# VHH binders against Vitellogenin-6 (vit-6), part 7

Target 1, 176 residues: Vitellogenin-6 (vit-6), of Caenorhabditis elegans (p18948r1340to1515)
Amino acid sequence: ANCVVKSTKINTFDQVAYRNQFTPCYSVLAKDCGSEKSEPRFVVLMKKINEKKEWKNVKVVYGENEIEMYKTEEGLICRVNGEEIEYQPESEIEKKQYNIIWLNKNTLKFDSDDVTVQFDGVNARIHLSALYRNQQCGLCGHYDNEKETEFYDAENQENTIPKFAKSYLYKDSKCN

## First folded at step 23 (VHH)

Design U3 (from U1 with I28Y)
Fold by ESMFold2, look of step 23:
Structure U3 (fold): chain B 176 residues (1-176), chain A 124 residues (1-124)
Amino acid sequence: as target 1 above (176 residues)
Amino acid sequence: QVQLVESGGGLVQPGGSLRLSCAASGFYFRSYDMNWVRQPPGKGLEWVSGISKSGDSTTYADSVEGRFTIIRDNDKKMVYLQMTSLKTEDTAVYYCAREKYYDFETGTYAMDVEGQGTQVTVSS
């Protein structure tokens, strides 16, 4: 399944389209919501860089790893656990739990068995394994083939689109 | 750098079977959805079948559904197309293609078609 974010337009895993005004605070696009007792295997977050630009920051939390991708005046940047990763031409690589692939100088791909994220600095495509059917939540919906439940919030209550979107705002010290 | 080498084509009678192979190199095969496309005589490329990077999801053009099966082997970096119940309309050059990226402007997937293809001819 795919969720596509084109600037402010979101097309969810269940083919429901709506607009979300991203802020400089992270929102959850997709996360593993499958077990009440386990930590999420992944979380995909997105925010605007600032209020004036269409440029985004995407963060993927995958296990104990934190991958950040964002656009700057100098181009697209990727950081893994805070350390910048330079552009590398695509080649054959060893199998890992995840890979970061430059599709070109302006497009990055985070790739894993659970989630794939393609990002170009403004737009993102999130692809989930079929194993996450009924086990995912976020601004990309629930991946359950049910359009009527697409806007359930983080506590599984059906809401208006603005309240639904705020329920997936990722809290940190600067975004309360 | 990307290489896709197709093989297994040939001349076959209607109702017959063939298995096409595609050997991939020069990229991390496991990270890409793969496809078969074909070019019938005097026509442009048309999509035939696709398979997700894990192999868990397959898709087919309506004209081949139920007759063709796409398979991948991520350890050997191979894609196969098992074709059965072949018809004269299946005559084409068949190409292996990797899905490169999602194009946000067109809403479609850009694909790399790199190989020479393999000719399939269905004729009595």
Scores: ipSAE 0.513, ipTM 0.740, lowest interface PAE 1.4, mean pLDDT 83
Fold by OpenDDE, fold request of step 24:
Structure U3 (fold): chain B 176 residues (1-176), chain A 124 residues (1-124)
Amino acid sequence: as target 1 above (176 residues)
Amino acid sequence: QVQLVESGGGLVQPGGSLRLSCAASGFYFRSYDMNWVRQPPGKGLEWVSGISKSGDSTTYADSVEGRFTIIRDNDKKMVYLQMTSLKTEDTAVYYCAREKYYDFETGTYAMDVEGQGTQVTVSS
């Protein structure tokens, strides 16, 4: 299934469309919320880094790996575990559990067996394996093939859209 | 360099069968959904079938549903199209295509047709 974030519009895995105003704090777009795991297999985060242009920063946590992608005037910047990856047009960087694909200066793709994230600095598309059906949570919805439960939080509590969005703000020392 | 080499086409009578093959190289094959497209004489390209990266999901155009089967071998970096119950309308040059990226503006996938294609002719 696919979740599309186009500027402020989100189309969830279950094909529910709504708007979200991103903030300078990370929001969880999608996350492995399986109860049998001590740590999530993956987390996809997004925050706004430009107040006017809806430029974004996307962070993918996949296993022990952290991939950060964000928009600049010159194109996208990619960091893997804090190390910047130099732009190479139409290149594929093979890592142990995933690939990073440079499509062009403004389009980057994280690709693994079960998670794909395409990002262009403003918009993002997340593809998840069917293995995560009923195992995923975030702004991209519940991924349970039911639109009625789309705005349930991680504790399966029904929320208004604003409360739903707030529930998936990433909490850290800088963002409450 | 991305390469897609199609083969297996030929002349066949209506009701016959053919198996097309596509050999992929020059990219990480497992990262891409693959498709078959075709170009009938005097017409533009039309989508025929698609298969997900893992091979777990397949889709078909209505015109070929139930007659064609798409499969892939990620170890061999191959895509196949098994065609049965062929019709004269299936006459075309067939290409395998890689889904390169999602276009946020159009809401569709951009596909690369890199090969020379393979001619399929269905005629009595």
Scores: ipSAE 0.830, ipTM 0.927, lowest interface PAE 0.5, mean pLDDT 94
Fold by ESMFold2, fold request of step 24:
Structure U3 (fold): chain B 176 residues (1-176), chain A 124 residues (1-124)
Amino acid sequence: as target 1 above (176 residues)
Amino acid sequence: QVQLVESGGGLVQPGGSLRLSCAASGFYFRSYDMNWVRQPPGKGLEWVSGISKSGDSTTYADSVEGRFTIIRDNDKKMVYLQMTSLKTEDTAVYYCAREKYYDFETGTYAMDVEGQGTQVTVSS
C-alpha cells in the first residue's frame, strides 16, 4: 500500500484523498498501532519547517533509531541519531534492518521490510508491508481496505477531517 | 554502475515455454520493485509484469495473466519470467526494468529499461 503526502494533499493507503496543512509541530503520517509489544516498531512523522517555502522535515523512528530528513539551502540533509550522513551514489550494500539510499541528491529513501519512505524535502511517499494491514494508523489512514472508516481518529472514533487530522499531532515540548 | 542483463530468449513454437532471466548489479536490489516490459516488432514498450521488492505481490498485464509467472531471488539478485502457452503475439524483445521512484509531479512511478533485452520469437 502507498500513501502520497504533498504540501496540502494526502492520498491515503486506502485511496482516500483529503486536504491537510502541516504545522511546525510533527504529525504522525504512519505508525505501527497494532503491535502487542510495548512500543511501535515504526513511526513516520512530518512537520513544516519554513513558513514561506513548502519545506518539510520527515522523521522516521525505527526500533531505537531516529532518522531525520529535511531540506536546507545547501540541499537535502539526512541525520541518523543526530549525526549527518553524506550523499553517496547508489551501490551494492549489505542487508540491514534498514538502509538509507540517496536516489539522487534531492531524493532520499528510508528502506526497511516494514516501511519505506521516499522524501524530496517537500513531498513524501510511504509504503507499508501488507503485514500491517489493519495494524497501522496516522494521517495516511488505517490500511484496512475500507474507505468509510478512513477518518477514524487515534481513539478509533469516526470524525470530521479537521478533527481526524488533529488527533495525530505528535506531542513534544514545543507543541504541547 | 547500475546494470540489468537479460537472457533466456529464443525461438519457440506456439504453445511452448521459456524462462527469462535478469541479473542485477550495481544497486541495492532488495530495495526496488522490478518489472518485465517488452517491445513487439514495430511497436513501443508494453508493461508485462511486476513484482514487489519482498516478492509478496505480483501483477500481470491482462494479455499474459495465467500464462506468465514473475519470480525474484533477492539473494542472487535475479528476476525471472516463466512463460508458458506462448502465442505469436508474445514475440518481442523482453527487458527487465527497475522501478526507480515515485514522481510527485506526474503521479506515476518512474521506470527505466537499462539492459539490451532478450529476444523471444514465437512462430510455427
Scores: ipSAE 0.626, ipTM 0.815, lowest interface PAE 1.2, mean pLDDT 84
Fold by ESMFold2, fold request of step 24:
Structure U3 (fold): chain B 176 residues (1-176), chain A 124 residues (1-124)
Amino acid sequence: as target 1 above (176 residues)
Amino acid sequence: QVQLVESGGGLVQPGGSLRLSCAASGFYFRSYDMNWVRQPPGKGLEWVSGISKSGDSTTYADSVEGRFTIIRDNDKKMVYLQMTSLKTEDTAVYYCAREKYYDFETGTYAMDVEGQGTQVTVSS
């Protein structure tokens, strides 16, 4: 399943399109919302970082790792646990819990068995395996093949689109 | 260096079978959906079949559905196309292609067709 996230449009895992506007505060695009676990296997977050440009910051929390991707005047930057990684052309690499792949200088991919995120500094594509059917939540919907329940909020209640979008704002100290 | 090497083509009668192979190297194979595309004589490329990176999802063009089967082996970095009930319209050069990235401008996937292909000819 794919979710395609553009500056004002989101096309969810269940192929429902709606309008959304990002703020300087993180919103949850997708996360592991399995009913029994206290901590998610992954969380994918996005925020706006420039009022005049469509530049975004994407953060992937995966296990104990934090991956941050964002655009600057100098180009697309990736940080892993705070440490910037340099552009590397594609090559054969060993399988790890996750890999970060530069598809080109302007496009990054976070790759894992659970979630894949392609990001170009403005837009994101999130791919989930069928393993996460009925176990995912966020602005990318619930991945349940049910379009009518796509807008259930973080408390799993059906809402209008504006209330649905606000329910996935990430509550950071700077954004409260 | 990214390489895709196709093999297994040949001359076959209508109704016959072939299995095509694609050996991949130079990139992290496990991260990419893979596809078969073909070029019939005098025509452009057309999509035939695709398989997700995990192998749990497959798709087929209407013209080959039910006759062709795509499979992959991530340990060996191989993609296969099992072809049965071949028809004369299946005559083409077959290429494997990796799905490199989603193009946000066009809303389509950019594919790499890097190999020489393998010729399949179906004739009486």
Scores: ipSAE 0.595, ipTM 0.801, lowest interface PAE 1.3, mean pLDDT 84
Fold by OpenDDE, last read:
Structure U3 (fold): chain B 176 residues (1-176), chain A 124 residues (1-124)
Amino acid sequence: as target 1 above (176 residues)
Amino acid sequence: QVQLVESGGGLVQPGGSLRLSCAASGFYFRSYDMNWVRQPPGKGLEWVSGISKSGDSTTYADSVEGRFTIIRDNDKKMVYLQMTSLKTEDTAVYYCAREKYYDFETGTYAMDVEGQGTQVTVSS
């Protein structure tokens, strides 16, 4: 299943389309929300970093790594655990580093067995393994093939789209 | 440098079988869905079959469904197309193609067709 974020438009895993205004605070796009797990296998976050251009910052938490991708005037930047990873053409590598592939200087692909994220600084495409059917939560929906429950919030309550979106704001020490 | 080298084509009678192979190099093979496409004489490229990066999912064009089977070996960086019950309309140059990236503007995948292809001719 695929979720597409194109600027402010989101097309969920269950193929529901709606608009979301991203904020300077991270929103959870996709997350392993399996109830029996101690911690999520993955989390994909997105926040807005430029109001005018709809530039975004995407963070992928996978295993012990945090992959951060964001748009700048100089191009797309990638950081892994705070360290910048410079552009390297795929043809020059034998194995992807930190599950990251530079498709080009302006497009990154995070690729794992569980989740794939393509990001170009504004838009993102998230692909989930079928194993996460009915195990997914976030702005990309529940991935349960039920469109009627698409806007249940993080507390599993039906809400308006704004409340739905708000429920998936990521709260941390930098954004309360 | 991305390389896709197709082989296994040839001349066969209708109802015959062929197995095409594609050797991939120059990219992280396990990270990409792979496809077979073909170009019939005087026509444009048409999609034939696709396989997910894990190999768990396969898809086929209606015209080849039930007759063709796509398989991949990630360890060997190979993609195969087993063709059975071949028809004259299957005559084409067959190419192996990588789904390189999703194009947000068109909503489709951009594919790399880098190889020379392999000729399949089905004729009585």
Scores: ipSAE 0.827, ipTM 0.913, lowest interface PAE 0.5, mean pLDDT 93
Fold by OpenDDE, look of step 23:
Order: C-alpha cells, then sequence, then structure tokens
Structure U3 (fold): chain B 176 residues (1-176), chain A 124 residues (1-124)
C-alpha cells in the first residue's frame, strides 16, 4: 500500500484523498500502531520548514535509528543519527536494517522491509508492507481497507479531518 | 552501474512455454520492485508484469494474466518470467526493468530498461 503526500494533499493507504496543512511541528504520517509494543517499529514524521516553497522535513524513526531528510537551497540533506550523509550520484548506502538511496540530488529513498519513503523535499511517498494492515495509524490513515475509518484520531475515535490531523501532531519539547 | 541482463528467449510454437531470466547487478536489488516489459515488432514498449521488492506481490497485464508468472530471488538477484500458453501476440523482445523512482508529477514509476532484452518468438 502506498500513501502519497503531494504538497498539502494526502492520498492515504486506503486511497482517501484530503488536504492537510502541515505545520512547523511534526505530524505522524505513518506509524506502527500494532499490538501493544514498547516502541513502534517505525514512525514517519513530516513537518513544514518553508512556507513559501512548501519545503518539508521528513523524519523516519526506524528502531533505534533516526533518519532525517529535509530540503535546502542546495538540495536535500540526509542525516542518519545526526550524521550527514553526503550526496553521491546514484549512491546507495546500506545500513544494518535499511538502505538510504540517493535517487538524485533532490530525491531520497529510505528503504526497509517494513516501510519505504521517497522524498523530494516537498512530496513524499510511503510504501508500507502488507504486514501492517490494520496496524497503521497516522495521517496516511489506518490501512484497513475501510475508508470509513480513515479519519479516526489517535485514540481510534471518529473525528473531523482537522481534529484527526491535530491528533497526530507529534508532541515534543518544541511543539506541544 | 546498474546492469540487467535478460536471457531465456527463443522460438516456440503457440501453446508452448518459456522461462525468461534477468540477472541484476549494480544496485540493491531487494530495494526495488522489478518488472518485465516487452516490445513487439513495430510497437512500443508495453508493461507485462511486476513484482514487489519482497516478492509477495505480483501484477500482470491483462493480456498475460493467468499465463505468465513473475518470480524473483533476492539472494541471487534474479527475476524470472515463466511464460505458458504462449501466443503469437507474445512475440517481442522482453526486457527486465527496475522501478527506479516514483514520479510525483505523473504519478507513475520511472523504470530503467538497461538490458538488451531477450527475443521471444511464438510462431507455428
Amino acid sequence: as target 1 above (176 residues)
Amino acid sequence: QVQLVESGGGLVQPGGSLRLSCAASGFYFRSYDMNWVRQPPGKGLEWVSGISKSGDSTTYADSVEGRFTIIRDNDKKMVYLQMTSLKTEDTAVYYCAREKYYDFETGTYAMDVEGQGTQVTVSS
């Protein structure tokens, strides 16, 4: 299943389209919300970093790893656990449980068995393993093949789209 | 450098079978969905089949559905196309193609067709 974020338009895993106004605070696009786990297997976060250009920052938390990708005037920047990975044409960086792929100077791909994220600084495509059917939560929906439940909030309650979106704002020291 | 080398083509009679192989190298094979495409004589490229990076999902063109089977071996970095009940219309040069990236503008995948292909001829 695929979720596509194009500017402010989101097409969820269950093929529901809606618009979300991203904020300077991270929103959860996709998250392993299956069974009571101590930690989710993955979280894909996105925030807006430039209002005029619709530039975004995407953060993938995969196990103990944090992959950050964001747009700059010079191109995309990729950081793995805080360390910048320099762009190399047609380069693929293999990590223990995932790969980072520079598709081009302005497009990155995070690839794992669980989730794949392609990002070009403005748009993102998230591919989720079928293993996460009915285990997904976030702005990309529930991936349960039911469009009626698409806007259930983080507490699995039906809500309006704005409240739905708000419920998936990531709370941290900068954003509460 | 991305390399895709197709093999297994040949001449067969209608109703016959062939198994095509594609050897991939130069990229993280298991990170990419793979496809078979073909180019019939005098025609453009047409999509035949696709397989997810994990191999757990497959898709087929309507014209080959039920007759062709796409398989991959990530350990060997191979993609296969088992063709059965071949028809004269299946005559084409077959190529293995990597889904390189998703094009946000077109909403489609850009594919790399790097190999020289393998000729499949179905004729009585």
Scores: ipSAE 0.790, ipTM 0.908, lowest interface PAE 0.5, mean pLDDT 93

Design U3 (from U1 with I28Y)
Fold by OpenDDE, last read:
Structure U3 (fold): chain B 176 residues (1-176), chain A 124 residues (1-124)
Amino acid sequence: as target 1 above (176 residues)
Amino acid sequence: QVQLVESGGGLVQPGGSLRLSCAASGFYFRSYDMNWVRQPPGKGLEWVSGISKSGDSTTYADSVEGRFTIIRDNDKKMVYLQMTSLKTEDTAVYYCAREKYYDFETGTYAMDVEGQGTQVTVSS
């Protein structure tokens, strides 16, 4: 299943389209929300970093690694655990490091068995393994083939889109 | 550099079978979905079949559904196309193609067709 974030438009894993105004605080796009797990296998976060151009910052938490990707005037920047990973063509790399592939200078791909994220500084595409069917939560929806309940919370309560979006704001030291 | 080398084509009679192979190198094979496409005489490229990076999902064009099977071996960096019940309409040059990236503007995957292809001719 695929979720596409094109600027402010989101098309969920269940193929529901709606608009979301991203903020300077991270929103959860996709997350392993399996109830039997002590910690999520993955989390994909996104925040806005430029109001006019809809530039984004995407953070992927996968295992012990945090991958951060964001748009600048000079191009796309990638950091892993705080260390910048310089651009290198795929053909020049002997081994894939930290599940990161530079598709070009302006497009990154995080690739794992569980989740794939393509990001160009404004837009993102998230692909999930079928193993996460009915185990997914975030702005990309539930991945449960139920379009009518796409904006329901974990307690099966219907929400407005703004309330739905607010419920997936990531809380940290900078944002509540 | 990215290389895709197709083989296994040939001349067969209608109802016959062929197995095509594609050897991939120069990229992280396990990170990409792979496809077979073909170009019939006097026509443009048409999609035939696709397989996910893990091999867990396969898709087929309606014209080949039930007759063709796509398989991949990530350890060997190979993609295969088993063709059965071949028809004259299957005559074409066949290429394997990598889905390199999703184009947000067009809403489709950009595919790399790098190989020379392999000729399949079905004729009585």
Scores: ipSAE 0.825, ipTM 0.915, lowest interface PAE 0.5, mean pLDDT 93
Fold by ESMFold2, last read:
Structure U3 (fold): chain B 176 residues (1-176), chain A 124 residues (1-124)
Amino acid sequence: as target 1 above (176 residues)
Amino acid sequence: QVQLVESGGGLVQPGGSLRLSCAASGFYFRSYDMNWVRQPPGKGLEWVSGISKSGDSTTYADSVEGRFTIIRDNDKKMVYLQMTSLKTEDTAVYYCAREKYYDFETGTYAMDVEGQGTQVTVSS
């Protein structure tokens, strides 16, 4: 399944399109929302770098690892657990849990068996394994088409979407 | 360096079968969707078939659906195209292609076509 996130538009895993405005506060795009007993295997977050630019920060929390991808005036930057990694030619590598791949100097990919995130500094594409049907939550939806035509009325859908979107703002002391 | 090596082409009569192979190296094969594209005589490249990185999803051009099957083996870093019920219009050089990235402007994937290709000729 794919979720495509552009500056003001999100196409969810369930092929539902809606408008969303990002802020300088992180929002959850996709998250492992399985049983309370298990720790989430991944969380994908996105925010604007500031109100003026359409440039974004994407953060992937995957197990004990924190991957941050963001655009600067110098180009696209990737940090793993706080350490910047430089552009490297791709090779056959041994990392089994995840890989960070520079697709070109302006496009990064976080790749794992659970979630894949392509990011170009402004837009993101999130891919989930079909194994996450009904186990995912976030701005990319629940990976299950529960809504019928009655729920897609423009006025009714808009009322639901603002409340839905606010529920996925990542709460921290600066962004409540 | 990305390397894609195609093989298995040849001369076949209409209605015949062939299996094409693509050996991949120089990149983390398991992280990429893979495709077959072809170049008919005197024409540009056209997309034939694609397979997701896990192998759980396959897609086909209308002209080959039901006749061709794409398969991958991530342990061996191989992609295959099983072709059956071949027609003269299938005559082309066939290339294995790696998906690079999703293009947010066009909504399509950019691809690498690196190999020499393998010639398939369908003729009576």
Scores: ipSAE 0.437, ipTM 0.686, lowest interface PAE 1.9, mean pLDDT 81
Fold by ESMFold2, last read:
Structure U3 (fold): chain B 176 residues (1-176), chain A 124 residues (1-124)
Amino acid sequence: as target 1 above (176 residues)
Amino acid sequence: QVQLVESGGGLVQPGGSLRLSCAASGFYFRSYDMNWVRQPPGKGLEWVSGISKSGDSTTYADSVEGRFTIIRDNDKKMVYLQMTSLKTEDTAVYYCAREKYYDFETGTYAMDVEGQGTQVTVSS
């Protein structure tokens, strides 16, 4: 399944389209919400760089790793656990859990068995393994082939689109 | 550099079977969805089948669904197309292709077709 974010438009895993106003605070796009919700296998987050630009930051939390991807005036940046990684042409690489792939200088891919995230600084595509059918939550919907329940919030209550979106705002001390 | 080498084509009678193979190198194979496309004589490329990077999801063009099976082996970096109940309309050069990335402007996936392909001819 795919969720596509084009600037402000989200096409969910269940092919429901809506517009979302991103803020400089992270929102959850996709998250492992299965029986281990206290320790999800992944969380994909997105925010705007600031209130004025449509440039985005994407953060992928995967196991104990934190991958950040964002656009700057100098180009697309990727950090893994705080360390910036350089553009490198793709080659065969043996990694244990995930790979970070520069598809070109302006497009990054986080790749794992659970989730794939393609990001170009403004737009993102999130792809989930079929294993997460009925076990996904976030702004990308629930991946349950149920369009009418796509906007149930984190407490499983039916809401308007703005209230649904706010229910997935990622809390931290600067964004409360 | 990306390298895709197709093999297994040949001449077969209608109703027959073939298994096509694609050997991949020069990229991290397990990170990409893979596809088969074909080019019938005198025509453009048409998509045949796709398989997700893990192998847990497969898709097929309507014209081949139920007759063709796409398979991948991530350890051997191989993609296969098991073709059965072949028809004369299946005559084409078959190529494997990796899904390069999603094109946000067109809403489609950019694909690499790097190999020479393998000819399948279905004729009485």
Scores: ipSAE 0.457, ipTM 0.691, lowest interface PAE 1.6, mean pLDDT 82
Fold by OpenDDE, last read:
Structure U3 (fold): chain B 176 residues (1-176), chain A 124 residues (1-124)
Amino acid sequence: as target 1 above (176 residues)
Amino acid sequence: QVQLVESGGGLVQPGGSLRLSCAASGFYFRSYDMNWVRQPPGKGLEWVSGISKSGDSTTYADSVEGRFTIIRDNDKKMVYLQMTSLKTEDTAVYYCAREKYYDFETGTYAMDVEGQGTQVTVSS
């Protein structure tokens, strides 16, 4: 299934479309929300970094790895576990459990067996394996083939879209 | 460099069968959905079939649904197209295509058609 974030418009894994105003704080787009897991296998986060241009930062947490995709005027910056990956046109950087693919200076793709994230500084597309059916949560919905439950918050309570979105804000030392 | 080498085409009678093969190299094969496209004489490229990177999902054009089967072997970096009940309108050069990236403007995947293609001719 695919979730598409085009600027402020989100089309969820269950094909529900709605708008979300991203903030300077990360929001959870998609996450492994399996109840039996101590740590999520993956988390995809997105925040706004430029208000006027709708530029964003995407962070992918995959196992013990953190992949950051940051939009600049010159293109995207990619960091893996804090280390910048140099831009190379049409390159595939093989890692242990995933690949980082430079499509061009403005488009990156994170690719693993079960999660794919394409990002161009403004828009993102997330593809999840069917293995995550009923095991996913975030702004991209629940991936449970039920449109009626799409806006359940992080506590699985039905809410308005704004409350739903707010429930998936990632709170850290910078964002309370 | 990305290479896609198609083979298996030929001349067959209507109702016949062919199996096309595509050998992929120069990229991480498992990261990409693969497709078959074809170009009939005097016409543009048309999509025929697609298969997910894991091979667990397949799609077909209406014109070939039920007659063609797409398969991939990630270990061998191969994509196949089993064609049955061939029709004269299936005559075309067939290409293997890699889904390179998603185009957010068009909402479609951009595909690489890098191979020379393989000619399929269905004629009585």
Scores: ipSAE 0.840, ipTM 0.926, lowest interface PAE 0.5, mean pLDDT 94
Fold by ESMFold2, last read:
Structure U3 (fold): chain B 176 residues (1-176), chain A 124 residues (1-124)
Amino acid sequence: as target 1 above (176 residues)
Amino acid sequence: QVQLVESGGGLVQPGGSLRLSCAASGFYFRSYDMNWVRQPPGKGLEWVSGISKSGDSTTYADSVEGRFTIIRDNDKKMVYLQMTSLKTEDTAVYYCAREKYYDFETGTYAMDVEGQGTQVTVSS
């Protein structure tokens, strides 16, 4: 399944399109919402980082790791647990729980068995394993092959698009 | 350096079978969906089959569904195309391709076709 964020347009995992105005506060694009545990295997977050431009910051929380990808005047930056990593041509190294891949100088990919995120500083594509059918929530919808329920909020209630979008703001003391 | 090396082609009579192999190197093989594409004589590239990075999902062009099987081995970094019930129209150069990235402008997936391909000829 794919969710595509093209600037402000979101095409969900269930192929429903709508527009979302990103803010300087993180919103949840996709999250492991399994009912058995409160601890998600992954969380994919996005925020706007420039008032004048459509530049975004994407954060992937995966296990104990925090991966940030964002555009600057100098180009696309990736940080892993706060440490910037440099552009490297792709090569074979070793098996990992996740990989961070520069597809080219202007495009990054976070890859894992659970979630894949392609990001170019403005646009993102999120791909989920089929194992997350009916276990995903966020601005990318519910991945349940049902268009009627795409806009259920974080408390699983049907809402208008603006209320739905606000329900997925990432909780932060500075973003209420 | 991305490398895709195809092999296993040859001359086969209609109704015959072949298994194509693709050896991949120079990239994180298990992070990419993989595909077979082919180029029939005098024509452009046609998509044949695809397999997800985990191997759990496969897709096929209508013309080959039921006759071809795509398989991958992530430990050996190999993709295979098992072909049966071959027809004259299956004659082509076959290439494996990795699904590189989603092109946000076109809404399509870019693929890398880097190898020389392997010739499959179904005749006589």
Scores: ipSAE 0.493, ipTM 0.736, lowest interface PAE 1.6, mean pLDDT 83
Fold by OpenDDE, fold request of step 24:
Structure U3 (fold): chain B 176 residues (1-176), chain A 124 residues (1-124)
Amino acid sequence: as target 1 above (176 residues)
Amino acid sequence: QVQLVESGGGLVQPGGSLRLSCAASGFYFRSYDMNWVRQPPGKGLEWVSGISKSGDSTTYADSVEGRFTIIRDNDKKMVYLQMTSLKTEDTAVYYCAREKYYDFETGTYAMDVEGQGTQVTVSS
């Protein structure tokens, strides 16, 4: 299934469309919310870079790795565990735990067996393995083929859209 | 450079079978969904079948559902299309297509058709 974030419009895995105002604090787009796990297999986060532009920052947490992609005036930047990865044209890549693919100078793709994220600095497409059906949560919905449960939070409580969105704000020392 | 080389086409009678092959190179094959598309004479490209990057999900156009089977081998970087019960309407040039990216402007998936295709002619 695919979730599409186009600027402020989100089309969830279950094909429900709604608007979300992103903030300078990360929101959880998609997350492994399976129970009985020490930590999520993956987390996809997104925040707005500034108040005027629709540029975004996307962070993918995958295992022990953090992949950060964000828009600048010079183009897209990708960092892996804090280290910047330079642009290189697409080529044959050996399969690892994950791959970073520059589709072009302005489009990045994070690819793994669990989650794929295409990002162009403003918009994002998230693809999840079918194995995560009924196992994921975030702004992209529950991915359970039930539109009626689309705005449930991680505790399976129904919310209004604003409360739903708020429930998936990532809380850290900078964003309380 | 991205390369997709199709083969296996030919002339076959209605009701016959063909197996098409596509050899991929120049990109991370395992990261992309793959598709078969075809161009009938005098018509535009039409989607035929798709397969997920892992191979665990397949889809078909209504016109070929139940007759065609798409398969991929990630180790060999190959995509196949087994065609059975062929009809005259299946006559076309068949292309292997990489599902490269989602186009946010058009709301559609962009596919790379890089190969020369393989001609399939179904005629009595």
Scores: ipSAE 0.836, ipTM 0.909, lowest interface PAE 0.5, mean pLDDT 93

